# Ledger of designs, part 11: miniprotein binders against Protein EXORDIUM-like 6 (EXL6)

Target 1, 305 residues: Protein EXORDIUM-like 6 (EXL6), of Arabidopsis thaliana (Mouse-ear cress) (q9m8t8)
Amino acid sequence: REPPSQIPNGTLDLSLLWYGQFTPTQKERVHDFIESLNFDAKEGLDPKVSAWWKVVESYQERFEVKDIYRQKKSNRTVAPRIKVKVVRSYVDEKMKYGKELTMGNGEKLVETAIGNMSKVVPVVLLSAQVRAHGVGFCDGTCQHNALAKIKGQKEPRRYIMVSNPEVECPGECAWPFHTADKGPRGMTYQPASGEVGADALVIQLATGLADLATNPDLTKSLFKSETTPYNDDVKKNHESSSMYIVDPATKCTRVFGSGAFPGFTGRIRVDPITGGAFNSHGINHLKFLIPSIWDPKTKSCWTPM
Below, E stands for the ipSAE of ESMFold2; O stands for the ipSAE of OpenDDE; V2 stands for 0.75 times the mean of E and O plus 0.25 times the DockQ between their complexes.

## First folded at step 4 (miniprotein)

Design r4 (from r3 with A18K A42E L82E L94K; at its last look DockQ between E and O 0.80; V2 from the best seeds 0.00; counts 0 for: pae E 2.4 > 1.5)
Fold by ESMFold2, look of step 6:
Structure r4 (fold): chain B 305 residues (1-305), chain A 116 residues (1-116)
Amino acid sequence: as target 1 above (305 residues)
Amino acid sequence: STELIEQLRRVLEEFARKIDELLEALEKGDPEEAIEEIYFLEIMIKYLAELVRWAKELGDPELIKFAERALEMLAKLIKELEEALKKGDREQAKEILDRMAEAVRQLLEILDRLKE
């Protein structure tokens, strides 16, 4: 059996397709977040966005060791670093397929983001003008980390799709920057960027990137967990083995800090000058609110704070 | 109101856990950890204030009085704690934390009786 797919040169190359009209803040916020994943300088403030990304990177070490050395289970190997780069950025402000997307048009946007590049991860960003219900957004889904069958290619391609939820489903996908529609309505906060859509897109993108980087295309699961941070309804058919946990960032949806529970973000900070909520620091002293990631060692959601 | 009672319990239990962490930090002589936890206590106070607003929207007089009492008691003690930590008065801070722990314990007992 082969080892799972690895990012060949330690670089995750993203091809962004901006579908619809986005503000400069929304575009800058996404790019700044991506650059912050690579920012591992000692002088920056903690906790860092890059420290969060290192938890994602650690999945490579555990998977590689366990799969390659079936009999030998060791944590001696240091996890490879993953540099995240935007290698192309396409903009379609006129919305070639209109505001009402279908599954077919969604697939065409993924194809457009790929272009002729065989080794990129397409990221499709839908503006607030777009109604994305037809491609599966809202009602429990705020971002896609999925596979698409691309015409002319034998292997399906992984893609990320995010949608600015300000208009269509802010109560489902913009909490804590908007009152929640389901469960305890919870507390709300100001987005650190000043724009709900910009910071919601960052949360969605962070979730999709983490799920993608921890779950290679060639395997269905990465890690096994006996329980989750929430109620675990899974019953094992075989003694000592059960379903593997995949999509570890999506598994921890709405957990932003230690002590979180439905309606409550957990430990975060509020910038006393701007009023913006955050739990991490990136480049240029920027502050971000990013989601948590399931950590199989602790059997809990790893949070920045 | 069952969901509101559950939310009140969850936030009070988190207060209890953080109070214990603060006491441990002060015993180890780590004032930076103690000061950082003040920010988290203030976030929890903000959520408790939201639960007061929810109780008022429901119109449940017993829950309104409980939630307002909890908010008033804990917010006052947190402010006193912050002042003691700023002065570097570790013994005062420990005394305030002990009073906070007792207040949370009493609030949880009252909440259990409201569920009856």
Scores: ipSAE 0.460, ipTM 0.782, lowest interface PAE 2.4, mean pLDDT 80
Fold by OpenDDE base, look of step 5:
Structure r4 (fold): chain B 305 residues (1-305), chain A 116 residues (1-116)
Amino acid sequence: as target 1 above (305 residues)
Amino acid sequence: STELIEQLRRVLEEFARKIDELLEALEKGDPEEAIEEIYFLEIMIKYLAELVRWAKELGDPELIKFAERALEMLAKLIKELEEALKKGDREQAKEILDRMAEAVRQLLEILDRLKE
């Protein structure tokens, strides 16, 4: 069958597992952010979270889509859209596996998030009360995009795990809403939501989502169908390509605007009323601070501002 | 103190770059871009104010004096620039930007001497 002239839009169905106690603001902020990813209203203030997400979507065109459709004489490749929605939300306030997580427990959380759903992306959110060092957090990062082997499944499942760093390691993962522990002290800002944990959590989630969505594995999962053949060889070639960067959002950690350098976020905005820092607008004109994304063509971090 | 000096240097260098960008924006007749760049400069001024605070915490009188001077001078010039732009006086705005560029240059020179 001839490949379709256009790549069909993909969908990321997120299954959220809230592990621990979260504030209503934290939960709302996460949901609002996710809803903002595909909110492409023409009307509104720029820059937009959705524009940021479009850059994420463009990675499909850059790395996978071109190869998938390389056989088609048409030089015009349209990047597919990736719709993101929450399809499940599970709360474990009791923390079944305790406050101190091990790697093994982390995997179980991923399994819990997946449940019986075969096509969901599990997102495990760890509350501030959780000690996440055991799962690799608070050592330069507070989010993971990784593959987990799930019992009974042939293929590993991609998951996102994020931690609210506001208690355990705010100096590592909550900048610019908290002073940095390493490097220059830098400038600090107020969170747009009014809660450090909420906005820090969104930064981590945004990073994780961007890294996940730009991963070649996602292309396979989203676009591999009888109607849209996916060439596995292409994946191998992309992984070996010098142009492909793994985890482009992670690479641009702490870059929030143009002109960024250690201690300085770069070009961002501050709400004159709340003092909250932001670089993008989401649904209902909500203000967000989101990370930059590495652009392999320009060899620089793309910033919303 | 070394870290603070480095941040002061970087912010000033960034000021220089932004001044150039503003000049270009004005030359191209893009007032909207100019306004956006000014907003960025305001953020940078806030950052500089934070550096002043840091200098005070460190208790280095020379760095305090330098940082305060830089803040005062640049903040004043930015205010003048904003006023010029509000009035639609592009020529005056350009003149102010030239003065800002010179100020930044001088500040960087002073900072280099402090590092020695």
Scores: ipSAE 0.417, ipTM 0.747, lowest interface PAE 1.2, mean pLDDT 88
ESMFold2 (binder alone), alone request of step 4: mean pLDDT 83; pTM 0.819
ESMFold2, look of step 5: ipSAE 0.048; ipTM 0.479
ESMFold2 (binder alone), look of step 5: mean pLDDT 83; pTM 0.818
ESMFold2 (binder alone), look of step 6: mean pLDDT 83; pTM 0.813
OpenDDE base, look of step 6: ipSAE 0.296; ipTM 0.666

Design s2 (from p4 with E13A E46A K78A R80L)
Amino acid sequence: SPEELKEEIYFLAIMIKYLEELVRWAEELGDPELIKFAERALEMLAKLIKELEEALKELKGTGDPEVEEAKEKLEELAKLIEELRKKLEELKE
ESMFold2 (binder alone), alone request of step 4: mean pLDDT 80; pTM 0.764

## First folded at step 5 (miniprotein)

Design p7b (at its last look DockQ between E and O 0.76; V2 from the best seeds 0.68)
Fold by ESMFold2, look of step 5:
Structure p7b (fold): chain B 305 residues (1-305), chain A 86 residues (1-86)
Amino acid sequence: as target 1 above (305 residues)
Amino acid sequence: SPEELKEEIYFLEIMIKYLEELVREAEELGDPELIKFAERALEMLEKLIKELEEALKKGDPEAKEKLEELKKRIEELRKKLEELKE
């Protein structure tokens, strides 16, 4: 039996499909956020988007540390780093499959985002004019992290789908940049980018990426190194309910800072010049509002501030 | 840093302004849920102002003056909330 692996740093390759019409701000904001995940320069302002991403990466360490301690009593471990890359960005402004999504044409969008690439995570971004209730948006959910069966492929493919909620459901999916439909109305804030849709898309994408990157099935499929650790597999399902929380960013929906409660973001910052709300910094000192991440050790949401 | 402090003080200021309006609404409507919301939010603001006072031990006089103004407004909000809860 070989020792638990020193798994090499991974790469998360994203294939973006921009379905419908998006403003330049929306496209730039999403790309800047993704680039910010990899940006950890000492000159960067705190809190950093990359520090938030390191928390996401630490769930791989906690999963691997559990496996290491099963096989080896004590070992120093470092969480694998995940470099996030956009390997394709395809724009369909004409909306080949229409403005009204069903489960069927939603799967065709995922297939389009995959193309002929076997090791990408397809990310489908829906413009504000796309009606996505037929695939479950605006009915308790504001982003998808799901599996799709792809014709000609043996394994289903994990995908992320996000939707600009400005038209269909701003009160459900654009808070705190719009008043909430349910519960306490609470205070609202201006988006740091100046566009509700742009900053709402970042929150949704950040949620989906965090939930996807913490999923152990993805580690076996997309991030897996060339070497594998040996595990004793007592059962098909090795996950412990006490050690893994499914979708830890979704678990912290609408929590943006310490002390959050329904209707209150928690502690955040506001730019006195622009009025924009944020809790993190990315490339070029850009300011982002990003979700919190459930921490099963503390039984609370880890917040950027 | 000076800019981080200004951003946190501004967050505090706009939250205080929001709570002042919310408490007026709670008084007008007699809505206990608004009072509960204001109470929880005010507790967080009271903690934040203590942290900012510590950060300002050696700091910009204008920032200290602003924080003292906000502290007085928080104290007034606390008094008003206690009156409404009774």
Scores: ipSAE 0.747, ipTM 0.901, lowest interface PAE 0.6, mean pLDDT 81
Fold by OpenDDE base, look of step 6:
Structure p7b (fold): chain B 305 residues (1-305), chain A 86 residues (1-86)
Amino acid sequence: as target 1 above (305 residues)
Amino acid sequence: SPEELKEEIYFLEIMIKYLEELVREAEELGDPELIKFAERALEMLEKLIKELEEALKKGDPEAKEKLEELKKRIEELRKKLEELKE
């Protein structure tokens, strides 16, 4: 069979577990953000969340699918798209494992998020009520992109865990919507959603999603089709020489616009009506502030602004 | 667009306010690192102002007025920073 003229699009089916109490705004904001990732409407305001996601998608180029296609005289290799969808949403308002999470409990949350679904990416969202120090949060980060061993499964599963930091460590994870704990107090803005927790949560989620989607382990799974000329041998050689890094969004933490430096977000925009800070537009012209991503081509943090 | 210009102007205003605070802190503490940060920020502000001035040549009078106000504040910051370097 002739190799397809383009790399097949990948899909990230997300299973969300809402652990604790979340506001409607927080839930809506997360859903709106996720939906914005693949919203490529020609009509709309720039910069776009989808443009940010395209940078994430560009990491798929590391697998030199180009070489496979170049061999077939196709000069135009289109990078595969990564479609992101929420396929399940489960709410645990009662917090079955308590407010103080341990690593063991964290794993159980991941298991809960997976449920009986074999091909989902579990996303565990921890509310502001949760104390997440036990799972490694509030120590430089409030999100994890990691592997968990799941009972009954041979292979570990990649998961995202994010926390709303508005109560536990806002100075560490809610900047620039809260004063920073380290370094200069920094510029502070109003959240575009009106809720610090909502926008801070989105920043963490965005970071986690970007890091997950660019992870070589995931990309292998995303494009495993019988029809994809995925040459495993070519991957090994390119991983060592690739300008691509692991966790590109984490690398560019606290960079939200061009010219960023400690205490300064970089060039962003502020809504004059709400005072809300943003650097991108999503669905229905919703304004988002999202983190930068390391661009392997330019060897710099790519920002929407 | 006019809306985008307003968004940029408000960003500048917030940034200027922050720099004013930063400069005050730098003055009080005598911290050379803070001064360097302030200088870097000032350079960025100056660039943005120039861009906005160009964009507003045919723009909203209110926006122009606001920009002039912000320019004055930036000039004051520049003077203060120069004094701190002496």
Scores: ipSAE 0.604, ipTM 0.844, lowest interface PAE 0.8, mean pLDDT 88
ESMFold2 (binder alone), look of step 5: mean pLDDT 83; pTM 0.799
OpenDDE base, look of step 5: ipSAE 0.589; ipTM 0.845
ESMFold2, look of step 6: ipSAE 0.693; ipTM 0.888
ESMFold2 (binder alone), look of step 6: mean pLDDT 83; pTM 0.797

Design r5 (from r3 with W54E; at its last look DockQ between E and O 0.72; V2 from the best seeds 0.00; counts 0 for: pae E 3.1 > 1.5, SAP 73.307 > 70)
Fold by OpenDDE base, look of step 5:
Structure r5 (fold): chain B 305 residues (1-305), chain A 116 residues (1-116)
Amino acid sequence: as target 1 above (305 residues)
Amino acid sequence: STELIEQLRRVLEEFARAIDELLEALEKGDPEEAIEEIYFLAIMIKYLAELVREAKELGDPELIKFAERALEMLAKLIKELLEALKKGDREQALEILDRMAEAVRQLLEILDRLKE
């Protein structure tokens, strides 16, 4: 029997819309983080952002893989890789729709982010100058993924919207780089980038990406229709199993390491030079603090550390 | 005050776990795990220091005293531990860890009394 074909990789092509003014550090940090998701270099310090992303990718294991991709000897279904790339970046510094966003304006931003691209996931980043209450932020979260109906398209499009909370609600969304407003004040750390807004933004983006990529509705979009590794009809209805949950990163909010509890991040590291908190390494040995993800296998929040 | 007490409890419990894990790591000869646990302990000390600050802000003299004592005691022991490890004195390190475990137990007991 011919060796099983390698399971095809999924792709997540991101179109970024920067709404408002962002610092170079903020932009760089976001890009660096995204590039870190698939940076699997054996050479480097552990833990890795890519290892975190592998947990996200593991959610694909809930689907039945085509026989051609099944390894005969190991009942272990290898989860496909999800390659994440920025394919477009658009900046609106003038904030066409103003600083106060309504839900309607938010949708327009999503449309703008999509443009004429049919297969991209729009990521709308809101600057610190934007008041994002109107789109549901600063109520325990500063990110969401959702479906938007786009004019002219039959199928709704999944999008991510994230906000830099450094001005509007740092106590809600910038922990542990800012004191928490609710619950225990908790321990605070310096951001690894040196900018609260940059690292907070990454946390939000990470959460959004993880929640999006683990969403079963996106599975079809991650793969070309002809190259889907999964059998169409046999959704291993693991949906019924308490193992796989919706929004696994959101579920594990404010957990950044093992032993986390209200007010404490859990096991994280601090850079001795910068004082910045981190729990993972990305490209070029960049240090990131990223949220935990619900691991369906262990039924617990998986942490890099 | 109730919140702070709970935080103090949780931090001490985590200390206890970390100590146990460190002991295990040392016994198994897993230096990587041992290092991780040491880092964790260091972070926990920093957190405890933050709790001391919070206690001071609240102005509860009993909690302040407790938290300061806890910090002082554990910080001292960690320092000793690090010194022992630096010297390569495994036996001493293990002894210190035992002392740390005992200290944490005692602190938890005291804290329980304060909650009553």
Scores: ipSAE 0.373, ipTM 0.733, lowest interface PAE 1.5, mean pLDDT 90
Fold by ESMFold2, look of step 5:
Structure r5 (fold): chain B 305 residues (1-305), chain A 116 residues (1-116)
Amino acid sequence: as target 1 above (305 residues)
Amino acid sequence: STELIEQLRRVLEEFARAIDELLEALEKGDPEEAIEEIYFLAIMIKYLAELVREAKELGDPELIKFAERALEMLAKLIKELLEALKKGDREQALEILDRMAEAVRQLLEILDRLKE
């Protein structure tokens, strides 16, 4: 069998744009999560956020994706190491384009996050004040890993966009921290940070980063995907079997631990002090709930727990 | 509804799996795994309690009776299991696990007949 393709070693440079007003907890959780991706201390508690990131880094090798896609072999025998670094943070509390975004305004926010840095991944974070339906949130989508046309550029730019869902669509995009709008009502949990929006933003960002890192070019898929048992609605179950999905973390939406099913997160833990749900440990003894990753070989979600 | 019956079935199936894993952990002498499975059983009890609330909201007497019986039976057995483990009575703990597995099997059979 040929070894899977590897994502190149290096850094994944993020440029953050905070659009609207965010609480200190929301900002801290996002930064702490990002730092936790690089935190590979041997003595910390398991499962670790960094161990989850290693699964993402090794996605093509671990799940034998090359056998599915017949990709060229690599001389490298070790999974790539991807350091995630915030190289810029921009804050727009006044919301230059208002609270009701359009696709065009969304692309302008991406342009702002890029600035003069041609090698960054812009990450646009929308506060709860923003009505993000106009940029594609809340209609089956809780985060973006996408391409945007940028004014004055001939090639589109890749971006991640996340939106605090606690006002606009908490039942769709903040579960398990809010009762679900569709499917079984399910059991809900408290967010480990104490704020629904902060932990929802982490889930969204983790999902977008994992989808990016496992498939860095949205116009060319590195793997084939099939209908997911946990994340398809009834409409998607009627699509052809040849349809492929490029976003393996998004494909495992609402799956956080082994044994998950609609209405149940799977096996996760609850912090006895805060009451908050988590499935991983990060820096400073912080606890996070992060998404699962679709395994095309088993046709199920690989889970942190 | 069919949705609630399916949720009850899935919870009971996860109970059965956790019981098997706990039995294996006790036989291996793996206390960390045993603690994790006990915690998972506690989570399943909480979810079963939520399903009792949903059955009452629907007003289906047959589902209410089933869900309440399942919750009471399994919660009692878990309490007995914890007492046996606190005493270090491994033989009693294994016997209680066998009784829990049998209870789950019977509950799944009853539920499958209700689903039909």
Scores: ipSAE 0.379, ipTM 0.726, lowest interface PAE 3.1, mean pLDDT 80
ESMFold2 (binder alone), look of step 5: mean pLDDT 86; pTM 0.850

Design r7 (at its last look DockQ between E and O 0.49; V2 from the best seeds 0.00; counts 0 for: pae E 4.0 > 1.5)
Fold by OpenDDE base, look of step 5:
Structure r7 (fold): chain B 305 residues (1-305), chain A 115 residues (1-115)
Amino acid sequence: as target 1 above (305 residues)
Amino acid sequence: STELIEQLRRVLEEFARKIDELLEALEKGDPEEAIEEIYFLEIMIKYLAELVREAKELGDPELIKFAERALEMLAKLIKELEEALKKGDPEAKEILDRMAEAVRQLLEILDRLKE
């Protein structure tokens, strides 16, 4: 099978499940961030959220695409773009499964987020009122991407779950908008949105999305077609490759700019009007603070700044 | 106290690196890069101010004195640097050299405090 000259662009269709009560700012911030991923306006201020996302996209080139095209000895490989869209948004303010989530309930939330859609990536957002310890949060992280077996489906589905840490564990997951509980207290900043929970949630979501999108499984899910030369062996090789790491954004937790060290974010900007910390620009000149991504080539955390 | 000392060390080391980068930027005639580095230094000063606050909370008089001195000295130099750069003053390089020396001295003092 002749590998295609280029892997077609993929689309991540997100199905959002808002579990609990969220503020309008929180919802807006999440939506704005997602829309910023593919907002590549030339006239925008640098650095851009979209540039950050391009780095995420580049993982396809480094691993999957690179291997595919190595077979053709073609040095002219362009990494496929990953368009991200929200295709569904469901709100459960009543919290059907209660405030105390178990792993089992978490899976049900994923199922709910998927619904009857076969090609969506479910994103489960947990509000500040939810106790997410039961699903593994507030132990160094407030997000994860994983595979869930869904009833009636043969293949497991990848999902993202994120939690607003504002109440439950702000010291673990809301830095730098809250003092850190572990390690150095660190410098704290104002959130660009004005709400700690909103910006913290975006950090978690960004981390989850980056980790998901850099996973080799994504290629299979996004680009699987009758004509796509997806080789399972390539996946295995990628996983075994010293250059591939799992969850590159998670690896760079609390690194928001160059020169970062425990207690210090690294090079970031502060809005002179709002005092909000940011390292990237999104749609409508919105300012975001987004996580760094591990670069296996340089063996360092890549930052927008 | 050990943690705070380490933070102080890290920030000062980073100052040293950034000063070098600034010098390089100036030598290369890249004013945009220089400006970016200055912004970064300003953020670092804010961090140092936070460390001063932490030192005060810990109540270690030696660390407080050190951190305050570091903050005052570096903040002053950064301000001078910004003014020099804004005016296109060739003294900017000299100010950076002084800043580099200041950071070196601070690191030396900090090393003595750790002992």
Scores: ipSAE 0.468, ipTM 0.788, lowest interface PAE 1.2, mean pLDDT 87
Fold by ESMFold2, look of step 5:
Structure r7 (fold): chain B 305 residues (1-305), chain A 115 residues (1-115)
Amino acid sequence: as target 1 above (305 residues)
Amino acid sequence: STELIEQLRRVLEEFARKIDELLEALEKGDPEEAIEEIYFLEIMIKYLAELVREAKELGDPELIKFAERALEMLAKLIKELEEALKKGDPEAKEILDRMAEAVRQLLEILDRLKE
């Protein structure tokens, strides 16, 4: 009798660059969200941030989206874990490269977030003081998951860039915590943290992390298996759309719960004491509003609730 | 106006789904879930009110009349439901059944307007 094959767990090592002035709440909220991704205890309230992250983890080639249903019914999960860790945090309150972003100084921010580390995912967090329109924010885009050419490196590096949208484009990128600028104006909610910028940053970071972690190029590098998942699943994957899903969290922009449509978040919860809106629970019973993720099997957004 | 008709249809369909969820919550005896679903219905009323404003900006008398009537009917029934649920009144199920029928009739009217 042969022992079952085990897929090794992977890590996402994040290098954070905090560019500009951030409140303690904004920094704490982002860190608490990241820690909540790894928190898979039986204790606590559902829906969990970690359950949402398990949906992201299930996009690995061996556990293609069409097999998610079988995995959810099993008492044994074969999907690998992806542990998310902050391995470096750098703060530039003085904004060395200015507060008006261009493609040029945007690339310098990514280089700064990388430092001398070859295997990190650089995450650039822009404060409300930064004008990010020059790199494509606020014109249909509220976070970046993109490639940058880095001096002294053969391969381009994938990075995440998010911005606190409170000043530049709150109606586009802070909804539902601010009235929408375009389309149905819709309903709004209070942020669970008490700060629009803090909870908007979490939505944007969650979207970027989900889109990054589901990218097959990064999936291969995360696990570095002797046996490539592509070889094991090639014929199986050709009968599905999983190989062609790009940025599945971005595809579900402004969808936060079941029944969502433009102007309406869908089913979410509101804390009756604080008024804060949420659809998931993290560490220390913290409440988060996080995005949905496209599910090719149902041809709809998978929602936390 | 075609987009506005589509948004009116979407909000009414979601009302129908949430009414069914509220009926299920009452059968389970979960008062906190039932209260939260009322909150969602009230938020959807705010959205319907925005659609009334959009109809007025477009100046479509038929859509204005429909949207205002839908808002008036559903807001009134939601207030009655909220009061019944807070009292633990068995009348809450009757109010929900009336809301479901009202939504069904509004959807039929809206489908004829689209034609």
Scores: ipSAE 0.193, ipTM 0.576, lowest interface PAE 4.0, mean pLDDT 80
ESMFold2 (binder alone), look of step 5: mean pLDDT 83; pTM 0.822

